# VHH binders against UV-B-induced protein At3g17800, chloroplastic: the designs that were tried, part 9

Target 1, 346 residues: UV-B-induced protein At3g17800, chloroplastic, of Arabidopsis thaliana (Mouse-ear cress) (q9lvj0)
Amino acid sequence: ASSASNDASSGSSPKPIAPLQLQSPAGQFLSQILVSHPHLVPAAVEQQLEQLQTDRDSQGQNKDSASVPGTDIVLYRRIAELKENERRRTLEEILYALVVQKFMEANVSLVPSVSPSSDPSGRVDTWPTKVEKLERLHSPEMYEMIHNHLALILGSRMGDLNSVAQISKLRVGQVYAASVMYGYFLKRVDQRFQLEKTMKILPGGSDESKTSVEQAEGTATYQAAVSSHPEVGAFAGGVSAKGFGSEIKPSRLRSYVMSFDAETLQRYATIRSREAVGIIEKHTEALFGKPEIVITPEGTVDSSKDEQIKISFGGMKRLVLEAVTFGSFLWDVESHVDARYHFVLN

## First folded at step 18 (VHH)

Design x3 (from m6 with E31Q V99I)
Fold by OpenDDE, fold request of step 21:
Structure x3 (fold): chain B 346 residues (1-346), chain A 121 residues (1-121)
Amino acid sequence: as target 1 above (346 residues)
Amino acid sequence: QVQLVESGGGVVQPGRSLRLSCAASGFEFSQYTMGWYRQAPGKQRELVASISYSGGRTNYADSVKGRFTISRDNSKNTMYLQMNSLKPEDTAVYYCATIYRSPYLKDMDHWGQGTQVTVSS
């Protein structure tokens, strides 16, 4: 009697496609489609947007019904607010699903939620560090800017990707979120740049003349675009911007950005929709958690209780490139959805 | 629209106690780190206390530590500041504010109109 060892196939729970779990009915539906039939996601999204439009239109018609007795007005307003919040949540999740779909189309797996590693080294970066696929998703001009962004974050360690650093998990999350915003910004600028390049309207397209545009102003513009949080600048330890200045390669897109007036720059550096902001926050929180933060009397985040993680510079590079790419895709999907469901307040 | 409404201010003698309340509406209160600020006449606005979104963490200015207690009730969308052992130097307009919705992105700070606290003999 040969005892057939029932190899209980440990049914490895299918790794989630993305760190953020969608909760709305539409989001759950889209999550299922992303796994089973990713090619149907665009069609499913169109259907969901039509439903949102119908719901919005129906709510608009009820506002004109002045005949609601005064006692019911408060209730009606509350219901309307709840419905609006639900629509917003649904819209956020639709946008997220589309971003995830773009990663899938690119055959890039999203980094999973950062958790304590079972690795004896304590490293959290268990994800693949290959970034070539991410790099190829961007225009050459945009990639130059991304490279400079990486150089600012990783500094001299860009050449030593196997080295491990111990850093605040909160700070890593802040760098990630800032990098998403930067990717969003870069995509918007790059689209305009590419258009103007095609139209031959680019200022200074002729001579590669060495206009020594003083390196100092370019760092300020970058900081203005990325400095949504004063502490993100501190992730690059107190290494004086003077030391990294030598590794920042001149880029055509940088020069183009520097040609912007302050108003244009501010406009391009601003996330257009609340939904996009919400996605950035929720996605980052899904990756890094939502720590309880308090403020010091000086107005900074109290980092004294921050969780420390060990991560390789290769792992960090992967996170930053994913983040920038996420932001880039977020711009694209926001624009795509806005053309169908006008939600961006211009 | 985000609204923050402070209440509970007044005129008190030194050593007495006050409890300030901040009623929040128009946003997801439970998701925000919140804070109390104060501005005395001719001085800059300063942080008095902050509280994390769940209320699990708090921080205080050294000048109020051990005397003031910040708390919140997320079910009521209300933040509180219990002020004990009040001193004349605590005289200020007290403001409640939103600080952070996400620890990773800075949001616009929203401020209440403030409530006057006067500590005088």
Scores: ipSAE 0.814, ipTM 0.926, lowest interface PAE 0.4, mean pLDDT 87
Fold by OpenDDE, look of step 19:
Structure x3 (fold): chain B 346 residues (1-346), chain A 121 residues (1-121)
Amino acid sequence: as target 1 above (346 residues)
Amino acid sequence: QVQLVESGGGVVQPGRSLRLSCAASGFEFSQYTMGWYRQAPGKQRELVASISYSGGRTNYADSVKGRFTISRDNSKNTMYLQMNSLKPEDTAVYYCATIYRSPYLKDMDHWGQGTQVTVSS
């Protein structure tokens, strides 16, 4: 009796396409389509948005029914709130699916959730460090700004991509999230810039002259607007912000941003929808986890219990470029969905 | 709409105890790092204590460490501050606040209206 050893082929569960698992019925449906028929995602999204619209309209009609007895008003309000939350979640997941689709169309795989590596080196960056595909997704002017952003994060270590650093996982996640927001901002500005460039209506189009470096004060407001976390500046190992000023290349897009008034800059630096903010948070949490955070009396995050990870500077560069690209795509899909479902509060 | 309603403040003698409560509504309370702040007359607002979203971590100002205890019940959407061994220096308006929904992004902080705590002989 030859015991046929059933080699249970440990069917390696297919690597997830994205770190965030979608939970809503619509999100689960879209996740399946992303894997099986990614070209059908736009059509599927349209159908889901129509359903959301129908649901929203039906809820609006029920608000006008003044005849709900006072005792049931609380219950009705609670139900309405729950339904609204459900719609919001569905909408978030629709936006996420569309962002994932854009990465797929670009043939760029998203970085998986950061987990302890089986690598003897303990490095977590097991993903490919090739970033050329990501770089090509942006306009030359936007890429210049992204390069400056990378220089601020990596500093002098941009030339040594193989070197490994031990860094707080929380801090890496904060840099990632900030970079997503920066990508969102840059895409918004770049779209306007490209339009105005095409129309030949850019402010200051004449003299290439010496606008002197003196407006250093504007960089602080930009950093403050983009970095919701003052601690992101500390990623570069205590190198005073004064030292990074020399490597920032002047860019046309930078000059354009600097021409904005404070109100315009604030508007462009603000994420328009709660759903977009929710996606950034949930995606970042899916990558890096959700650590327990407390605040020091000084108002900073207590980092004393932060998990430390080993990551190469090439791995970090890949994360930052992905994050910026994610933010850029998020702007595009938010605008696309808003044109159809009208969820952005102006 | 986010609502934070503080209660439990009052006038007490030195060495006595008070328990403040903050009732939260209009948001996912269990997802937020929360905190208590206080503002004494003529002073800046200061953090008294913070608590993580699950309640698994807490932090305190040195001035209240060992005397105050922050806690939360996510099932009731309520945060608490147990204040023991109260001192005249603890006299302030105490505010409940949202701090972080995500550890990676700081959103807008929400504040309650505050509750007055007065410690006097």
Scores: ipSAE 0.780, ipTM 0.910, lowest interface PAE 0.5, mean pLDDT 86
Fold by OpenDDE, last read:
Structure x3 (fold): chain B 346 residues (1-346), chain A 121 residues (1-121)
Amino acid sequence: as target 1 above (346 residues)
Amino acid sequence: QVQLVESGGGVVQPGRSLRLSCAASGFEFSQYTMGWYRQAPGKQRELVASISYSGGRTNYADSVKGRFTISRDNSKNTMYLQMNSLKPEDTAVYYCATIYRSPYLKDMDHWGQGTQVTVSS
């Protein structure tokens, strides 16, 4: 009697496609479709947006019914607010699902939630560090800007991707979120740039004239767009902004950005929708957690109790590139959804 | 619309106590790091205390440490500042503010109208 050892194949629970778990009924539905039939996500999203529109329209009609007795006005307003919040949540999750779908189409797996590693090295970056697929998703001009962004974050360590650093998990998350915002910004700029390039209406013509535009002012505006969080500059080991000026390669897109007036630059550097901001926050929190933070009297986050993680510079590069790509996709999907369900406040 | 309404201010003698309250509405209060600020006449606004979104972590200015206690009740959307052993130097308008919804992205700060605290003999 040969005892067939039932090797109970420890069915490794399929790794989640994305770190953020969608909670709304629509989000859960889309999550299932992302796993089973990712090509149907756009069609499913259209259906969900139609439902949101119907719900919004129905609520608008009820607002005009002035006949609610005064005692019920408070309750009515509360219900209306709850419904609006629900719609907003649903919309956020729709946008997120579309971003995830774009990563899937690109055959890029999102980095999972950062957790303590069982690796003896204590490294948390167990994800693949290959970034070529991410790099190819961007225009050459946008990639040059991304490269400069990486150089600012990684500094002299950009050539030593196998080296491991111990850094604040919170800081890594801040860099990630900032990089998402930067990706959002770059995509918006790049789209305009590519359009104007195609139309041959770019300011300054095709002449590669080396206008030595003084390096100093361009770094400040770039830093302003990237440094949505004052602590992101501290990640680069306190290297004075003066020292990084030499390694930033001039790029066509950089020159283009420098041609923007202050108002245009501010507009482009701003996330248009609350939903997009919510996605950035929730996605980053899903990756890095939501630590209890307090503020110092100086107005900075108290980092004295931050969790420290070990991460390779290659792992960091992967995170930053993912973040920038996430931001770029977020711009695209926001624009796509806004065309169908007007939610961006112009 | 985000609303923050401070209450509990008044005129007290040195060594007495006050309890300030901040009632929050129009946003997810439980998700925000919150804080108390104060502004004395002719001085800049300064942070008095901050509290994490769950209330599990707090921080204080050195000038109020050991005397003031920040707390919150997320079920009531209310933040508190217990002020003990009040000093004339504590005289200011006290403001409730939102600070961070997410640790990773700076949000716009929302402020209450403030409540006057006067410590005078």
Scores: ipSAE 0.812, ipTM 0.926, lowest interface PAE 0.4, mean pLDDT 86
Fold by ESMFold2, fold request of step 21:
Structure x3 (fold): chain B 346 residues (1-346), chain A 121 residues (1-121)
Amino acid sequence: as target 1 above (346 residues)
Amino acid sequence: QVQLVESGGGVVQPGRSLRLSCAASGFEFSQYTMGWYRQAPGKQRELVASISYSGGRTNYADSVKGRFTISRDNSKNTMYLQMNSLKPEDTAVYYCATIYRSPYLKDMDHWGQGTQVTVSS
């Protein structure tokens, strides 16, 4: 059934709605609703979460029955582990469906799996490069941080989006995954910032006279926040060394992030759930494939067998903005679902 | 709980062979890029070899290339290091470790306890 995931669409284009194909019964059900009745996805998700909760509750009662003499405790535990894994995979797909639904509500199509195209230019990025909808989905303060992230990745080519580069598909995927994690972090911090801004309890007030000092400190804070994702720095360094410039603008959110102690910053930069990490893994693998990778003794990825792709800088910008938006939605979806079906342990 | 357990170390004469094993549990071993590292006394830990999730790619430090072979058996959740033509310079504690949990996500948080390899006359 996975080969016909778009068969319920009334549109004239039967493209997959998202690059990751859902495999579980709940995931396949939700994928059909995403195509046919996307506004009903929240209600369908609630139904699926109720089923998951019932399954989890009944398994707790069955563990009590395993204390009956003569029960094969090893077999019982193996079955329980399989059921827990199945619930976790189902929950991942529910979360993914909700993220896709948020993209549909915003009237933003997800980029399809990156594959060789028959385009005469040889480019893989035949998707639209207009990003206005994606840019409007974030608070102004969050968007300034996103803009700085883009500047580090694209450098001077932010103004020359029709320019095309031949770049490792693996490196693009690593930047995408790091950008998803960055969007998750930014949304988490931005929600706290917006609440504190409304309550007028922001640290340091609104001192803009120290913009040049905060620019340097903001760059250091940004580097600390992305240091757990070295792929962004390595990618930016590679393309920037080839005549790119980079530009980082000050923002209130960056100043707010600089006010965190190192322990708070580290905690906020961490993805809270295994399920969210699993979604990032599977989504990026669906987009970019699962190449064999190894590292050199110097600690870098051995790129000697990387598949090369041709992509415009506009296409790259679109991918990065989608990645950040995906991470932002993932934070919201994770928080929403955790309130109804607790799975985040913190 | 994630566990990596090395075995197969020992004391051997120069020119001999040893085979190290790393038994993995508590995670999806077959999805990970893995590596063998070593640390001699007074030296920094160094990568000896790395292996892709399926075993289809490998990479070696120049000091061991041609003498050591990394491999894995995903059905047994086990990684191996075949060490041939051992030299006194190979004397170290050898560790197995995770490197990438997927091609796009690094995960170097998990290390074994280490197994001692001593090459001496």
Scores: ipSAE 0.752, ipTM 0.898, lowest interface PAE 0.6, mean pLDDT 81

Design x3 (from m6 with E31Q V99I)
Fold by OpenDDE, look of step 18:
Structure x3 (fold): chain B 346 residues (1-346), chain A 121 residues (1-121)
Amino acid sequence: as target 1 above (346 residues)
Amino acid sequence: QVQLVESGGGVVQPGRSLRLSCAASGFEFSQYTMGWYRQAPGKQRELVASISYSGGRTNYADSVKGRFTISRDNSKNTMYLQMNSLKPEDTAVYYCATIYRSPYLKDMDHWGQGTQVTVSS
């Protein structure tokens, strides 16, 4: 009697396509389609948006008809709130699914959730560090800005991609989230820039020569655009904006951004929808976790108990480029969805 | 709509205790780092205490450390500030605030209307 050793093939659970697990019925459905039939995601999204519209319309009608006796008003309001929250969650997950689809179309795998590595070096960046595919997804002008962003984050280490640093996991997550927001901003600006360029209405003629003096003001504009996250400046080790001035290449897009008034800049630097903000938060939390944070009396996050991770500068570069790309795609999909299901608060 | 309603303020003598409550509604309370702020007349608003979203971490201003205790009950959407050994210097309007929903992104802070605490002999 030959005991057939049932080699239980440890079916390696298919690596998730994205770190955030979608939980709504629509999100779960879209997650399945992303895996099985990614080309059907746009059509599936249209159907889900129609359903959301129908649900929203039905709830609006019920608000007008509610001669609800006073005792039930609280219950009705609660139910309405729950339904609204559910719709918001569904919409967030729709946006996420579309962003994931954009990465899939670009043949770029998202970085998985950051976990302790079995690597003897203790490095968490087990993902490929090749970033060429990500770089090619952006306009040349936008990429120049992204490069400057990377230079601010990585500093002198931008050329030493194999070196490993020990960094707060929370801080890395903050840089990631800020980079997503920056990507969102850049995509918005770049789209306008490209349109104006094609229309030949850009105010700045080709005079290459005067770019020298404006280097100092450009850091202020970047800081203003990223200033929604003061924590990004802290990652750069408090290096005075004076020291980074020499490596920031003048870019046409930078000059264009500098031509914005403060109100326009603020508007462009602001995420338009709560859903988009929610996606940034949830995606970042899916990557880095949700640590318990408290605030110091000075108004900063208490980092004294932050988990430390080891990551290569190449790994960090990959994260930042992914984040910027994520933000860029988020702008695109938000705009796409808003055109079909108006949810952006103007 | 985010609502924060402070209660429990009043006039007390030095050395006495008060317990402030903040009732939260209109948002996912359990997901937010929360805090108590105070503003004394003619002074800037200052952080008194903060508490993580689960309540597992707390931090305090040095001026209130050992005297005040921040806590939360996520099941009741309520945050508390136990204030012991009150001093005249603790006289202020106390505000409940949202601080962070995510540790990675600063959100807009929401504030309550505040509750007056007066410590006088």
Scores: ipSAE 0.790, ipTM 0.915, lowest interface PAE 0.5, mean pLDDT 86
Fold by ESMFold2, last read:
Structure x3 (fold): chain B 346 residues (1-346), chain A 121 residues (1-121)
Amino acid sequence: as target 1 above (346 residues)
Amino acid sequence: QVQLVESGGGVVQPGRSLRLSCAASGFEFSQYTMGWYRQAPGKQRELVASISYSGGRTNYADSVKGRFTISRDNSKNTMYLQMNSLKPEDTAVYYCATIYRSPYLKDMDHWGQGTQVTVSS
């Protein structure tokens, strides 16, 4: 049955609901429903996941009979690879549609593809700088960690959102992607923390936490988890923010994270699925482009043709908060879909 | 799963040409920055050439610049290294490898098994 009709757009191109345009049949179908009947997206996703499961079950039955013809083993292997690539693309686009739906339910518009504007300042940030909606989407403990993340990126400019910087578009994209991964990690650990807090089983179960001692001993592990994303460090160095840690605040979630051993932290800092990694990459590329990058024989990135953009610190804050929220939603969406169609590595 | 298979190596005389191929499977080849590396006997592995995901940018070691040409055909999931005016010091095992899936995220690198190139009389 037909679910929507799209009319010719008025005088200018209609603004897309999300920067990444979906290409698969399932993705295009879900994109239409996201615009026309967003309340139906969960049911439409369930139907698409059932179809994927049916196709996987049929492919499993057929592979044994296809493997008996010895003269066509190269052809059958190539066909299987093509079907696996199609499955991954379809699943990625289902996950992306669900993340977009979560932004729509929160009444938060995703930032459009970043391009130079024609206004007199030359700034790329046309987005609202009011971020209260994004800040409300996270637990108080998770927000404390997000605030520290913003302080590391923006430095002293957290209080001066009107200031404009000229910065590498590539580096902004790297900060964005690292912030998505950080949000994914934070949501993962926050869910465990909230569950244990509710059941009163947290390590050091006391109303008064002595966080200064515990945080000092665990800081190296937290820094290792953050430092696995060097884009955060490069951004801070690139804008030359004042280097002392004047805005580091103790928090119960930070102390909880620092209580993990290194093996647990590495596991939690790892994105669980190739599909989630693919979404982060493709969404970031839709926002910031795919620059042509090579490495030198010395192993360094060749930065020639690196585009510079002008962006306010308020615009940057909005981007980073969106990125963290995207990662947080991606964790939830990945978990939700995996429960219905198993695809996550264990 | 992820596979990189080099071919086209061999023994050639100085001044001659050789073309290496790297067949890729099990990943989205067209999204990766790729490279050719080599390792001479008793030496560390070194980058010879790199090529961006679309083929629009390339970079070469000074020792091979002007003699070697890296290229790719994304429709065939294949990368090439055309080696002209070969010299004895080009003798090495040549490897193809992934470098970046995306400029925004570091990914695991993958390596082929290598193919021997020997330049001698």
Scores: ipSAE 0.495, ipTM 0.769, lowest interface PAE 1.2, mean pLDDT 79
Fold by OpenDDE, look of step 20:
Structure x3 (fold): chain B 346 residues (1-346), chain A 121 residues (1-121)
Amino acid sequence: as target 1 above (346 residues)
Amino acid sequence: QVQLVESGGGVVQPGRSLRLSCAASGFEFSQYTMGWYRQAPGKQRELVASISYSGGRTNYADSVKGRFTISRDNSKNTMYLQMNSLKPEDTAVYYCATIYRSPYLKDMDHWGQGTQVTVSS
């Protein structure tokens, strides 16, 4: 009696392509297509957007039916709200799927959800730290800005990527989310910059030479663009702008951003759609979890109970570059979707 | 549209108790960190208490610590502030507010219209 050892092939559940699980019917459908036929995602998205448009149009027609008895108005409003929320969720997930598709096209795997590692070192960064593929996805001018962003986050540790730090998981998530927003901002600016460059209408034309490094004011504009969350500035350590000054390279794109008036800067620093904000939040929560937070009387997040993680500076660099790239792609896909299904509130 | 409606305010004597309620609608209440603020005449608005999205964590201003209790019922989309041992210094308009949907990004705060609490002899 030969005991057939049932090698239960522990079917390693295929690693998810992305940390956020899409839940809407459209999102689930797109998730399947992302795995099986990623090249069909754009066509599938078009169909889903057409459906959303049809649904929106049908709801608009029902609002004009003034004949709803007063008792049913509350119910109708509630139903309308639910449908709107469903459409929003679907739209968020469509945007997410498109961002994921862009990473796939770039042959970049998204970092998985951060979990306690079985690694004896306790490091959570089990993902590849190679970032060259991410770096190449950006214009040279945008990459210079990204490099400066990394320098602000990593400081003097940019040269020691193998060193490990113990950091609040919440703070890492905040840096990630802020970096996504920064990537969104940079892509928007870079797109305009590249266009104006091509048109030869850039302010300050021909003289390549006189980049007078008025170094001081540029940190304030960066802080203004990234400081949607006051605590992100705390990760960069209260290190006086004086100490980080040496590694910030002058950038043409930086000078361009500095030429913006305050209104334009604020406009560019603002995420246009609720759906894009929702995706940033949900994606970040999928990576880092959703901790229970409360606010101190001073208006800051109480970090006293934050989970601490061990992460290498190389791991952090990878996260930040992914985040910036995510934000950049989010701008692109938001614009793409808005052209087909108008949802951005100007 | 986000709506926050405060109730339960009134005039009470020192040492008495009040319970404020905030009815929330138009958003996913269970996903938000919420808080109570108050503004006394001629003073700045101050945080009284905050509560995490699940209700598992709370924080209080030192001035109300041990006397006030913030709570929430996510099934009812309602937040509460139990105010015990009220003092004349607690006289203010009390506001319900949204604080954070996500710990990673700050959203715009939404405020109710407020409810008046007056503590007088």
Scores: ipSAE 0.755, ipTM 0.900, lowest interface PAE 0.5, mean pLDDT 86
Fold by ESMFold2, look of step 20:
Structure x3 (fold): chain B 346 residues (1-346), chain A 121 residues (1-121)
Amino acid sequence: as target 1 above (346 residues)
Amino acid sequence: QVQLVESGGGVVQPGRSLRLSCAASGFEFSQYTMGWYRQAPGKQRELVASISYSGGRTNYADSVKGRFTISRDNSKNTMYLQMNSLKPEDTAVYYCATIYRSPYLKDMDHWGQGTQVTVSS
């Protein structure tokens, strides 16, 4: 609410509400409403979803008429494929607009595209480093997992947030994308955990008294499942193997996750829709660019031409918390829209 | 859905050339970093060359640098490997594969069936 009032009263200071610019007719329409009347976005989305449903139903009628004389079967297939691709792109942009709206409702501004600033230090992080709003958006149990994630990324530097580092922009983007996927996964499992906790239907594995042996086995299963999923594999590749030690704080949600069998864990580590993966891809590219990458024969990314940026550790923490929150919102938005316009295949 | 089909392999004498093609379908080929890999019997599969999504960057194994050229034509959804000055050591099954679907999303799940290249005296 306060973001909407601020935008209206101070319209002399327009800046992008999100780094990704929407290009479809629906996306451009929703972008304008997000700026001018954000409270109307849910109604506008409903109208756009109704139009998508009508368009999908009309394609079914056209398929029924494909047997009419003079219809080129190859041409009809090509046109149908193009229309399906356009509907998918439109849906992707509707979902993105809804995620942006959730950030606006939380009174949290998304960080802008990452570029050098005129700050005397030369660092790119011009955004606030206070993250209390972002931290409060998650259940306590989910935040325990987020804290462990931050500890793995920042290491000993968790206590030195004003320090500035030179780091590859590509690598920051890869951490960001992995953190989005992690937030998506965490929200999915936390949602189940909170329901079962409220109904007192919890497996017996969330006790703080568990031995290190049980924790070690569960940790290995969890990391193997996460690293096996292609859309989440960046997280596994982006962190060093520190092992399960004192810097990884135990959490009740972690114990719950460790209680899953391998099939369930693999299913939960999967991003359910093409549209969600596309959003992660395009949002991250809008933030960090689309560099040309290749790999070396050793299997590592060839970093010889990577752009370097300066970023404080507090700025990095803010990016990672935003990424996890983005993923969490994406899960909610995907689920909400799927109930109204079915598109999730998995 | 996703399909990678190699062609252009065969039996040739040392010093000759072959051009491999990889036809892609069922995914957004132009967004992917792609690679050619090879595997000789009893050896580990190794990267021969990789190419960025637009073709603007390439990387080669030292054993083929200067002799092999990777390229792509995104309008035809096709990647190529021009192999010149072939040596018996180049004998292997050659595979095309995905590597990254964007700079930030690794995706090595898709491989072709392979095409045999045999360089014999």
Scores: ipSAE 0.740, ipTM 0.906, lowest interface PAE 0.7, mean pLDDT 81

